# VH-VL binders against Cytochrome c oxidase assembly factor 8 (COA8): the designs that were tried, part 141

Target 1, 167 residues: Cytochrome c oxidase assembly factor 8 (COA8), of Homo sapiens (Human) (q96il0)
Amino acid sequence: APERGAERRDTAPSGVSRFCPPRKSCHDWIGPPDKYSNLRPVHFYIPENESPLEQKLRKLRQETQEWNQQFWANQNLTFSKEKEEFIHSRLKTKGLGLRTESGQKATLNAEEMADFYKEFLSKNFQKHMYYNRDWYKRNFAITFFMGKVALERIWNKLKQKQKKRSN

## First folded at step 9 (VH-VL)

Design m23 (framework fv_belrestotug)
Fold by ESMFold2-Fast, scan of step 9:
Structure m23 (fold): chain C 167 residues (1-167), chain A 123 residues (1-123), chain B 108 residues (1-108)
Amino acid sequence: as target 1 above (167 residues)
Amino acid sequence: QVQLVQSGAEVKKPGASVKVSCKASGYTFTRYYMHWVRQAPGQGLEWMGVINPSGGYTSYAQKFQGRVTLTRDTSTSTVYMELSSLRSEDTAVYYCARETFDYEGLSDAFDIWGQGTTVTVSS
Amino acid sequence: EIVLTQSPGTLSLSPGERATLSCRASQSVSSRYLAWYQQKPGQAPRLLIYGASSRATGIPDRFSGSGSGTDFTLTISRLEPEDFAVYYCQQYGSSPYTFGGGTKVEIK
């Protein structure tokens, strides 16, 4: 079913390299859009003095990115597949060929496609609701940990200031 | 006819790795997710992971994270499961299984299964 | 992870009798993502029911599924000789996908 459990799967990426970040980097690097998800992947910088809290935040962001990439890759592929099947079915019903004289794919007009878009959105409403719920939960968690990391960094700066004064 | 055909039985020593293949036929390979499930002798079914053959994206059960690698070859419509650092506890029948993908709203349950590949890990 | 507990572990019945198999989840599972499989010795599992209550293609109408939330049931209305097998429930709504421990339906 299109309302599959794919949104809830662990989304660890395959071993295939999709982009290559700069070898020497002191910040996160953003790659080109993925072919299927149309999302730009982020390569996270790992500082040598990374705290356990910073590592937890980075891991959460990486896992969220993988989950998000997988969801949209699947959604876009499902959309494209169902769109092509819908167009093919409608053209066949009308007795029309699948290609124009120039060899391009035959298309339906916007009014005819409106029914497909309405049906697709309606059919996937629950799936998108679960996605949005999980997306907000993940972003809340990320924001919360970003706040903790910020506080930790402020606290560490204050501690360094006090230590230098004592020295 | 939709069919999944797996490679033959393997006997491995502890510490070795094994790579099992699952060749799909009778449908569009890239339209359906492929899962791997194992079953130890006399035990139940244990899910290992899934691969989306279209994008090559994978997701693994935490228990197997770091030891299992799922890959695919779209030119041969074949999915591979490689399990490394084998232990005696890995002795099992390994199955590949297709997740349904019917836009009519049919379930994403595992509708087609391979015949299974017996992997024995012994000294 | 969601733990599925099947009961009973073994169900001893005669052909013609009704079999009722239980699957309980440790947390709520959408019925959309609950399946039942049949496995005979030396064979791969066979999909029986998906979405808690929908029969898979080719599955006899004596097999039916029901339930929601945390409690799911597989019913075989009139056991045939070929129905004596191990049955597994599965949830596929949350990663990792998990299976129940199985219920063996055996001849009395």
Scores: ipSAE 0.000, ipTM 0.452, lowest interface PAE 20.0, mean pLDDT 81

Design m24 (framework fv_belrestotug)
Fold by ESMFold2-Fast, scan of step 9:
Structure m24 (fold): chain C 167 residues (1-167), chain A 122 residues (1-122), chain B 108 residues (1-108)
Amino acid sequence: as target 1 above (167 residues)
Amino acid sequence: QVQLVQSGAEVKKPGASVKVSCKASGYTFTRYYMHWVRQAPGQGLEWMGVINPSGGYTSYAQKFQGRVTLTRDTSTSTVYMELSSLRSEDTAVYYCARDWEHYLDSGPFDYWGQGTTVTVSS
Amino acid sequence: EIVLTQSPGTLSLSPGERATLSCRASQSVSSRYLAWYQQKPGQAPRLLIYGASSRATGIPDRFSGSGSGTDFTLTISRLEPEDFAVYYCQQYGSSPYTFGGGTKVEIK
């Protein structure tokens, strides 16, 4: 039977790779860049006496990191796939194979690639606008809760000192 | 299962334009390139151009550059070939043909439409 | 562009005989990108052979292709009545894609 021209692509990698810190510590850890998102993940330290407000802030920061990781993992995957399809489409329509006579992967020149980048940016403009909007909203919320946590910690110190003086 | 169904015969005057359609079914439309080939009465096959239905990218034979336009509509799985400035020499049967290419390499034409006769007469 | 020359233009044979059709390219064509098509009057061409020697789905084993470089051959080992048709070679390795002029296999 003849081999069909448009073979199915390999199954796209799902999810984002995770990192695990090598040791327990009293501060946050920064891992190596994620394979898919190319962002360095942060492992947030959990205090032994974490307040409900501190927990809410930490979970908001963790959720924001996961959202950010997923967005960029998906975006990078889409970019790589569409870039490869664009290159192969252009080579195919020119009647050229994917490999040169020497066996190297065939490529397009910078002028031709500029067409792809312009198209990709235009196509994803709305998606990136929504990302930026959500990013600002999340950062505002995080900053607000960081302020609340700071005030809570000041209050707790004052409260603790007063209780010690009462004994 | 795989079918390419072309629009009906056309009779045109010199200088007019003709637009032939080719509706694909039975496979994933955007996965396969579509070529256009014509055949004048009693003559051989002549390649006109190709379109990638996924991105809409096209390439044309030099002889037809400037006169032929290939387009597609992914919602209807249809490719179109529009030829302008018709001359009597454009009288031919026009075929759409599916390239069974690897998305990464060139392939032969595994399925053909039934053909559309275009007659250019004054 | 690559020019494909087919010979003979007409081949007159009887059922049961062997047919040998030639396709010569003006410059080297990778065998990976050489195909043969059969066309009967009033019908669209149908793919017979691709990659110079691989039979397309549903094509009887009496059809075989061979060749490399500039010289390619289509062989029909024992002609059946339905094999009397025009045959075209095609290269699809470089744009523009080109076809040979055709060889008509007719009944003697």
Scores: ipSAE 0.000, ipTM 0.468, lowest interface PAE 19.4, mean pLDDT 81

Design m25 (framework fv_pabinafusp)
Fold by ESMFold2-Fast, scan of step 9:
Structure m25 (fold): chain C 167 residues (1-167), chain A 121 residues (1-121), chain B 112 residues (1-112)
Amino acid sequence: as target 1 above (167 residues)
Amino acid sequence: EVQLVQSGAEVKKPGESLKISCKGSGYSFTNYWLGWVRQMPGKGLEWMGDIYPGDSYTTYSEKFKVQVTISADKSISTAYLQWSSLKASDTAMYYCARHFEYLGDTPFDYWGQGTLVTVSS
Amino acid sequence: DIVMTQTPLSLSVTPGQPASISCRSSQSLVHSYGHTYLHWYLQKPGQSPQLLIYKISNRFSGVPDRFSGSGSGTDFTLKISRVEAEDVGVYYCMQATQFPWTFGQGTKVEIK
């Protein structure tokens, strides 16, 4: 994709090299879990001779990963926010302060928290169903393009074999 | 809790070698990239390069790749910036900063206090 | 390399008044999968830079809601709805769309 490596001259392609493990060969690299989504990102290797079809597959995988990361980051943030609001509301209803006598954050027992988890899951049921539907659609598309790329690579190998015979 | 602590100020003469440090604490040191940023007196910020301590993989800005060496020792959660031969033009404040590289999503979320390097005769 | 240009270079604000800082890039900052990696930092006098806003408009942890970011393509804006004394310092935009990462030259914000 010209956008990330658009203009580099006789210097090694810096953007591409960031996806190559130093000791093995250039390939996709898996990062540490994201702070917010708790999912490990994949840093995709961009080959020097990437075909338009390979680029389309890579961009689809990158876009799907970003969508997935954003969904879970937002979901985790919503969970954390609503959990704190629930705890605060219940403590206020009981006439209790936000801090214990020892100065720690006041909390609810497991039975009370079970109410929160039940409500949260119920409220987010439809959102999670739509997520699962989109997730399957995206993975179907990725699988389809992976198949097309595999066929292209097979054809290129056959062409190269024919060229060697012709030489 | 997350903290980056840099080595103290340095006063050097042109031609001398120097190695400054940045020690991370309060987080998993090997799970984040550690970048180096230069700020010349009264000027703005310049990214120099970064290192992933888990495998010591480095990247450099083209301007700095022949001027400095970046390294790390994960056993003591410390990254280093090193010059083989200092020049007066290397006089600057040097910051280390943590980032998590995610397809270009690389904000520097926590910064060290800076190391002032003065190079003069 | 992508060049980042900030305007104004210096801004003097009465406490409680709004402030606006612009950042323009020499080329589009839209990454190949549609996201824009533009971040804002504040360097208070005698201190290290600190992250304010990442990916155009997302406030970092602990950053007051009087700070907001907006923009698209090549034009970005950082706004402070009501400037307070603690907001003095130099503000920097940064692009992380294309290697090498580059910063704007900085905008100094002072109180009148």
Scores: ipSAE 0.000, ipTM 0.464, lowest interface PAE 18.0, mean pLDDT 80

Design m26 (framework fv_pabinafusp)
Fold by ESMFold2-Fast, scan of step 9:
Structure m26 (fold): chain C 167 residues (1-167), chain A 122 residues (1-122), chain B 112 residues (1-112)
Amino acid sequence: as target 1 above (167 residues)
Amino acid sequence: EVQLVQSGAEVKKPGESLKISCKGSGYSFTNYWLGWVRQMPGKGLEWMGDIYPGDSYTTYSEKFKVQVTISADKSISTAYLQWSSLKASDTAMYYCARLDSYFEGPTHFDYWGQGTLVTVSS
Amino acid sequence: DIVMTQTPLSLSVTPGQPASISCRSSQSLVHSYGHTYLHWYLQKPGQSPQLLIYKISNRFSGVPDRFSGSGSGTDFTLKISRVEAEDVGVYYCMQATQFPWTFGQGTKVEIK
């Protein structure tokens, strides 16, 4: 379950909200969902003594996140546009307007919408196959470098312990 | 009628740049992947890469990822294959072809362009 | 990469007689979705390749019923029940199960 707070902090009647991670943090920060991709971005903590290997891992993770955000933002935009076009074309074919007599947006039933989802998935099949291939390759690389960073940190810890024992 | 029309034959020197085109018509250009296939003289077919024109997402064969750039301009239903610096070994027939895609079905080239012959010699 | 091997490399057929072309893959072409993405193309002299059969055995639009495909796993066959003059050309199998997509080296079919 998500943690619940006791009271809400101050909020202006109207204003501009921006994603802004804490100015002083010692861990990764998770932001609000992006309006286009609907994915929560992760802002990575940068250690003061970041090694070249740690930097390579962080940049790989950041680049993968950017790639993933761009893919899903474009996919969601395409889905929304094609969905709207499908609904409008079907309503036009039936001789119906875009609004009901009550002034509400006209819509299609679940059976008709199922046709759209089937068509959308079919048309995007290869794109999703290529996405999955790249996703697996990227996650393999990230896992590999995470292992290398872990080994480097163990090695550095052992060096520090040896120095303290010798002192 | 689905048609893919490619640009005309090219004769170039090593080190020159080149951009060839493939124009789709008779279908929704942004709803189908478009691939490029190389055929060296007297040899078989070799897949180079694909592009989804709706958002310009590309996939390359590792062999060709550094050698060429694939792009598309959906406003004119045209895909491109580009070299920054040609080599004699790039001499070949280049085909564009549309990929038919289904969520639970095949991925295959269904309609092909007529080909663009690229000759690179000194 | 998956290697596609065709046999024979060349075939000379008397008109009206059957022809058979084999295609073998270095590993199974069964995809995680249970489909096998093996396709056959024909390139007639001086022309672009054209699709004959997709996903082992499905004939593309306009392809005569004398063409049939069969096979499973790593071993696939294209059969022409009665070869006609218009069937002359180079036949290629292709796999689209794993990236990169790969083609066989081709089988040239000629009339005697």
Scores: ipSAE 0.000, ipTM 0.463, lowest interface PAE 18.6, mean pLDDT 80

Design m27 (framework fv_pabinafusp)
Fold by ESMFold2-Fast, scan of step 9:
Structure m27 (fold): chain C 167 residues (1-167), chain A 122 residues (1-122), chain B 112 residues (1-112)
Amino acid sequence: as target 1 above (167 residues)
Amino acid sequence: EVQLVQSGAEVKKPGESLKISCKGSGYSFTNYWLGWVRQMPGKGLEWMGDIYPGDSYTTYSEKFKVQVTISADKSISTAYLQWSSLKASDTAMYYCARQEFLYDSGTPFDYWGQGTLVTVSS
Amino acid sequence: DIVMTQTPLSLSVTPGQPASISCRSSQSLVHSYGHTYLHWYLQKPGQSPQLLIYKISNRFSGVPDRFSGSGSGTDFTLKISRVEAEDVGVYYCMQATQFPWTFGQGTKVEIK
């Protein structure tokens, strides 16, 4: 019999996203979306001659990515859980089962679901407001260090030009 | 019954570290904000910061962000307020208070702990 | 930061008489959802603060109907229709419309 079978490799056996950068990678690599956060992880390229300043920038970006991924994974899991509970509660109130006559999952109409979405967004407003504040603070710091790295690179280019001229 | 129970009074010397606690019971600890409020002797109330124990997300007022650290251990429904180096000016009553995470994000502090008196003197 | 200003700072009232406390904010407290997050707390002598009224006019569980709140925008009032001995303490207004949360300086209510 002919061989058949193609399993998806975008999710690791542990339930987390996994990928490998291309064989010849000299810049950052972006992976597939995480199952829970829906964010794509970034694997940062580390040059052999990374300066202390470049290392600080990279670590700040890595820390910010981990913080951001954890926040959204938690929010998406909470959303999914509360949505499921809301649907089950409303179906019970209507005297309906969790399954249709054909065995398929029963659902609420869009108008009824709008009530849940409005409540969820309002309930999470303060948490998202605090998230936005920290997100802007982190991005300001990243931008500041990016500026410092750029100045360092300009200085190194000028030094390289002087050495080429003296030889 | 919703209850917030704080650790006992502390007497410390300047420069010492301190960690006080606030334990919640009678409700879902991870679904409510837990805030810290300072009251200096004979003075009014000052909001210091808060934590959402579900993901340990913290916020601080500008005045307190360098002075203290807020944390929580959701496995024992306990929040903490910590100083690395106390000053005499830290002498105050410290309250923890719960804020409901509902439809209205600007909800009040509905239940308060009994307070922890911190005295810092040489 | 939004500054909350209470008047008067102290009030002496005979039992059974009415009392009124004002709270004014440096900025409008109307949130983007149209709600106004202005709350009142009472701190009795030697006790923790306790929630009295939330979102301008709503009494918290167990709060007697002699307490009422009113106001809009930047000007808010707490009224006690007939002051009783158990009402002695310091009253604080608080805004939760804009981070950081801020309290008024307090109004001390005493019995004559």
Scores: ipSAE 0.000, ipTM 0.458, lowest interface PAE 20.7, mean pLDDT 80

Design m28 (from m25 with heavy chain R98T F100D E101Y Y102I L103E G104F D105G T106S F108L; framework fv_pabinafusp)
Fold by ESMFold2-Fast, scan of step 9:
Structure m28 (fold): chain C 167 residues (1-167), chain A 121 residues (1-121), chain B 112 residues (1-112)
Amino acid sequence: as target 1 above (167 residues)
Amino acid sequence: EVQLVQSGAEVKKPGESLKISCKGSGYSFTNYWLGWVRQMPGKGLEWMGDIYPGDSYTTYSEKFKVQVTISADKSISTAYLQWSSLKASDTAMYYCATHDYIEFGSPLDYWGQGTLVTVSS
Amino acid sequence: DIVMTQTPLSLSVTPGQPASISCRSSQSLVHSYGHTYLHWYLQKPGQSPQLLIYKISNRFSGVPDRFSGSGSGTDFTLKISRVEAEDVGVYYCMQATQFPWTFGQGTKVEIK
């Protein structure tokens, strides 16, 4: 067997990062935090005898991860964009440039930034509510299918014991 | 009509102090920045810095931060550029110019006539 | 600092002929607000600079329509469709996207 197989890193169609585990892994892999979402991606291990039900659960978990990554990448990008626009607007209103006279990036004090955080949170309240609702629904679905997979594995275990006893 | 009127030409010796002025009229003094631009004899334009008269906030090009002080007196719509100790290398034409405070990168739209500063002998 | 480079350094034009001046920046002039803060100034002999074009292509009040600006990113052009005697002087581009604001070295335009 070759010492090292090909490994691939690419970007998902939604703009989130991807990674591949080392060859011949037998468990899920957790990667470093994504640059945009700040969430650690999981590469799901595919067992050699994966059932259709196990495949459905895995795909649901992968789709949920992609949705979660996409949501937070977009939210963080929106936050950063609006924060910079707010800072630039307030600096301009105060008659200030984007750099201090020492060459450092100009910033607003905590009191001035409090207004931005309050407004951002207020504007995004409904969006975050929908995120939480979807997160609840997705976790319910995952838990439901995890239960089905567990029952299938128990049944297969019992079936194997019965076969051993009869043979 | 927006006008910027600068103080008259100056002839100084090295080591002397100097303060030149730029008086605005025909507009709201606190709705514009006042910037200073240097032009050495036969050379191009150099951005020195600017001031927002509403709160006297100044910005400087790093090259000029230790060489000059920019100030303003909004009660008489006048901005100032001053040196504590002139050098022969300060010989230049100095322009003041306004730019809108609302948009960060607004152009220098109205210019003063310039103040020639000669530092020699 | 952003470096602004103009070409040519000098240009001699026959009256009524077009003239073109280029300005190149060391980095993109697109501001986070979505605007490009590139402006053009004319300094006539013995006079203060005057604003001609702001934000790439907008003519300042009173500027004749023979002056036009174009460009994007790092490459910009000022064009005079028919050069007249009153257009003699030194033309400067300036970036105001990032502090400190910086000027090109200037292009001297003269009549043949």
Scores: ipSAE 0.000, ipTM 0.453, lowest interface PAE 20.1, mean pLDDT 82

Design m29 (from m25 with heavy chain H99G F100L Y102D L103F G104Y D105S T106H P107T; framework fv_pabinafusp)
Fold by ESMFold2-Fast, scan of step 9:
Structure m29 (fold): chain C 167 residues (1-167), chain A 121 residues (1-121), chain B 112 residues (1-112)
Amino acid sequence: as target 1 above (167 residues)
Amino acid sequence: EVQLVQSGAEVKKPGESLKISCKGSGYSFTNYWLGWVRQMPGKGLEWMGDIYPGDSYTTYSEKFKVQVTISADKSISTAYLQWSSLKASDTAMYYCARGLEDFYSHTFDYWGQGTLVTVSS
Amino acid sequence: DIVMTQTPLSLSVTPGQPASISCRSSQSLVHSYGHTYLHWYLQKPGQSPQLLIYKISNRFSGVPDRFSGSGSGTDFTLKISRVEAEDVGVYYCMQATQFPWTFGQGTKVEIK
């Protein structure tokens, strides 16, 4: 079905406009950083005649992005929560208020925070190792699918050229 | 353990509608393709189509594209194969099978027990 | 569509003797980075098909080592080193390298 809004059949018959260079897919959109993961989501363009291989690649990239977004959103939330609990606990132990005289949040010095960072990294070491392993596996798979899609597109273009050259 | 459990045998008349089911258990239903394979009496295996339950994307063999509809309900881990109007030539054993994905394709690693569909007047 | 042709269509084997089944594709199944999606299935009498060998030569879980697969390009072979009574059934090859997926017509293996 044609896209709602851009209804004019003024679009190039090949499906390529002046906006998108012929040798590049420029239809993907990059969004603003997610407030929790701090990662920019990619909104993938879906071609009208998407092949099964192109769909598998897109789904793999979307699933990997969702997995990555979820991992870092959860990790950042855990970090922020534990950091606040650590700061709160240390300030109470020292008899200090949670706010400065100026009304700003009270903070610990760099030496005190170093203990928190060491503890947090140590506790999350195994979790981060599993993340790295999965990240490499996912990117390996994406690279292979990208290669397959690229070959499919090259062969399709060559077949079109052969048709025009036929005597 | 991975299991695919299919609905029971059906006896129908030409022109009737039918929907058979395949329920997956023991694995993440939304992360594997599920395919349907037909076996006519005394004949070999024919791939009909696949569904990816996570987003309900379907692919069909050209022969079956008009004849059947494949769907899935991920909330109950069940896939369906449906006919709007059965023909005598639809008499066959129908199998569902899980597609184990490997880069650019998949292998059917676990199969359901089959659903026998008989269409006769 | 890729056509898969199996030979022989049937064979009778004395228990303990070897058996060999061939599968030939109408086009090469090696389209991407050395991956070849050629699989073998066994359907025992009255049962569902079961995966025997995947990607030419890999035995599926629980498959005895007397089963082996080999081949490349368009020619593939399934071998049973010592056929046993439980091996009776119809063997199917399948290609999943190129859409649509296609099966061979099957090879019936019986005991004499």
Scores: ipSAE 0.000, ipTM 0.453, lowest interface PAE 20.0, mean pLDDT 80

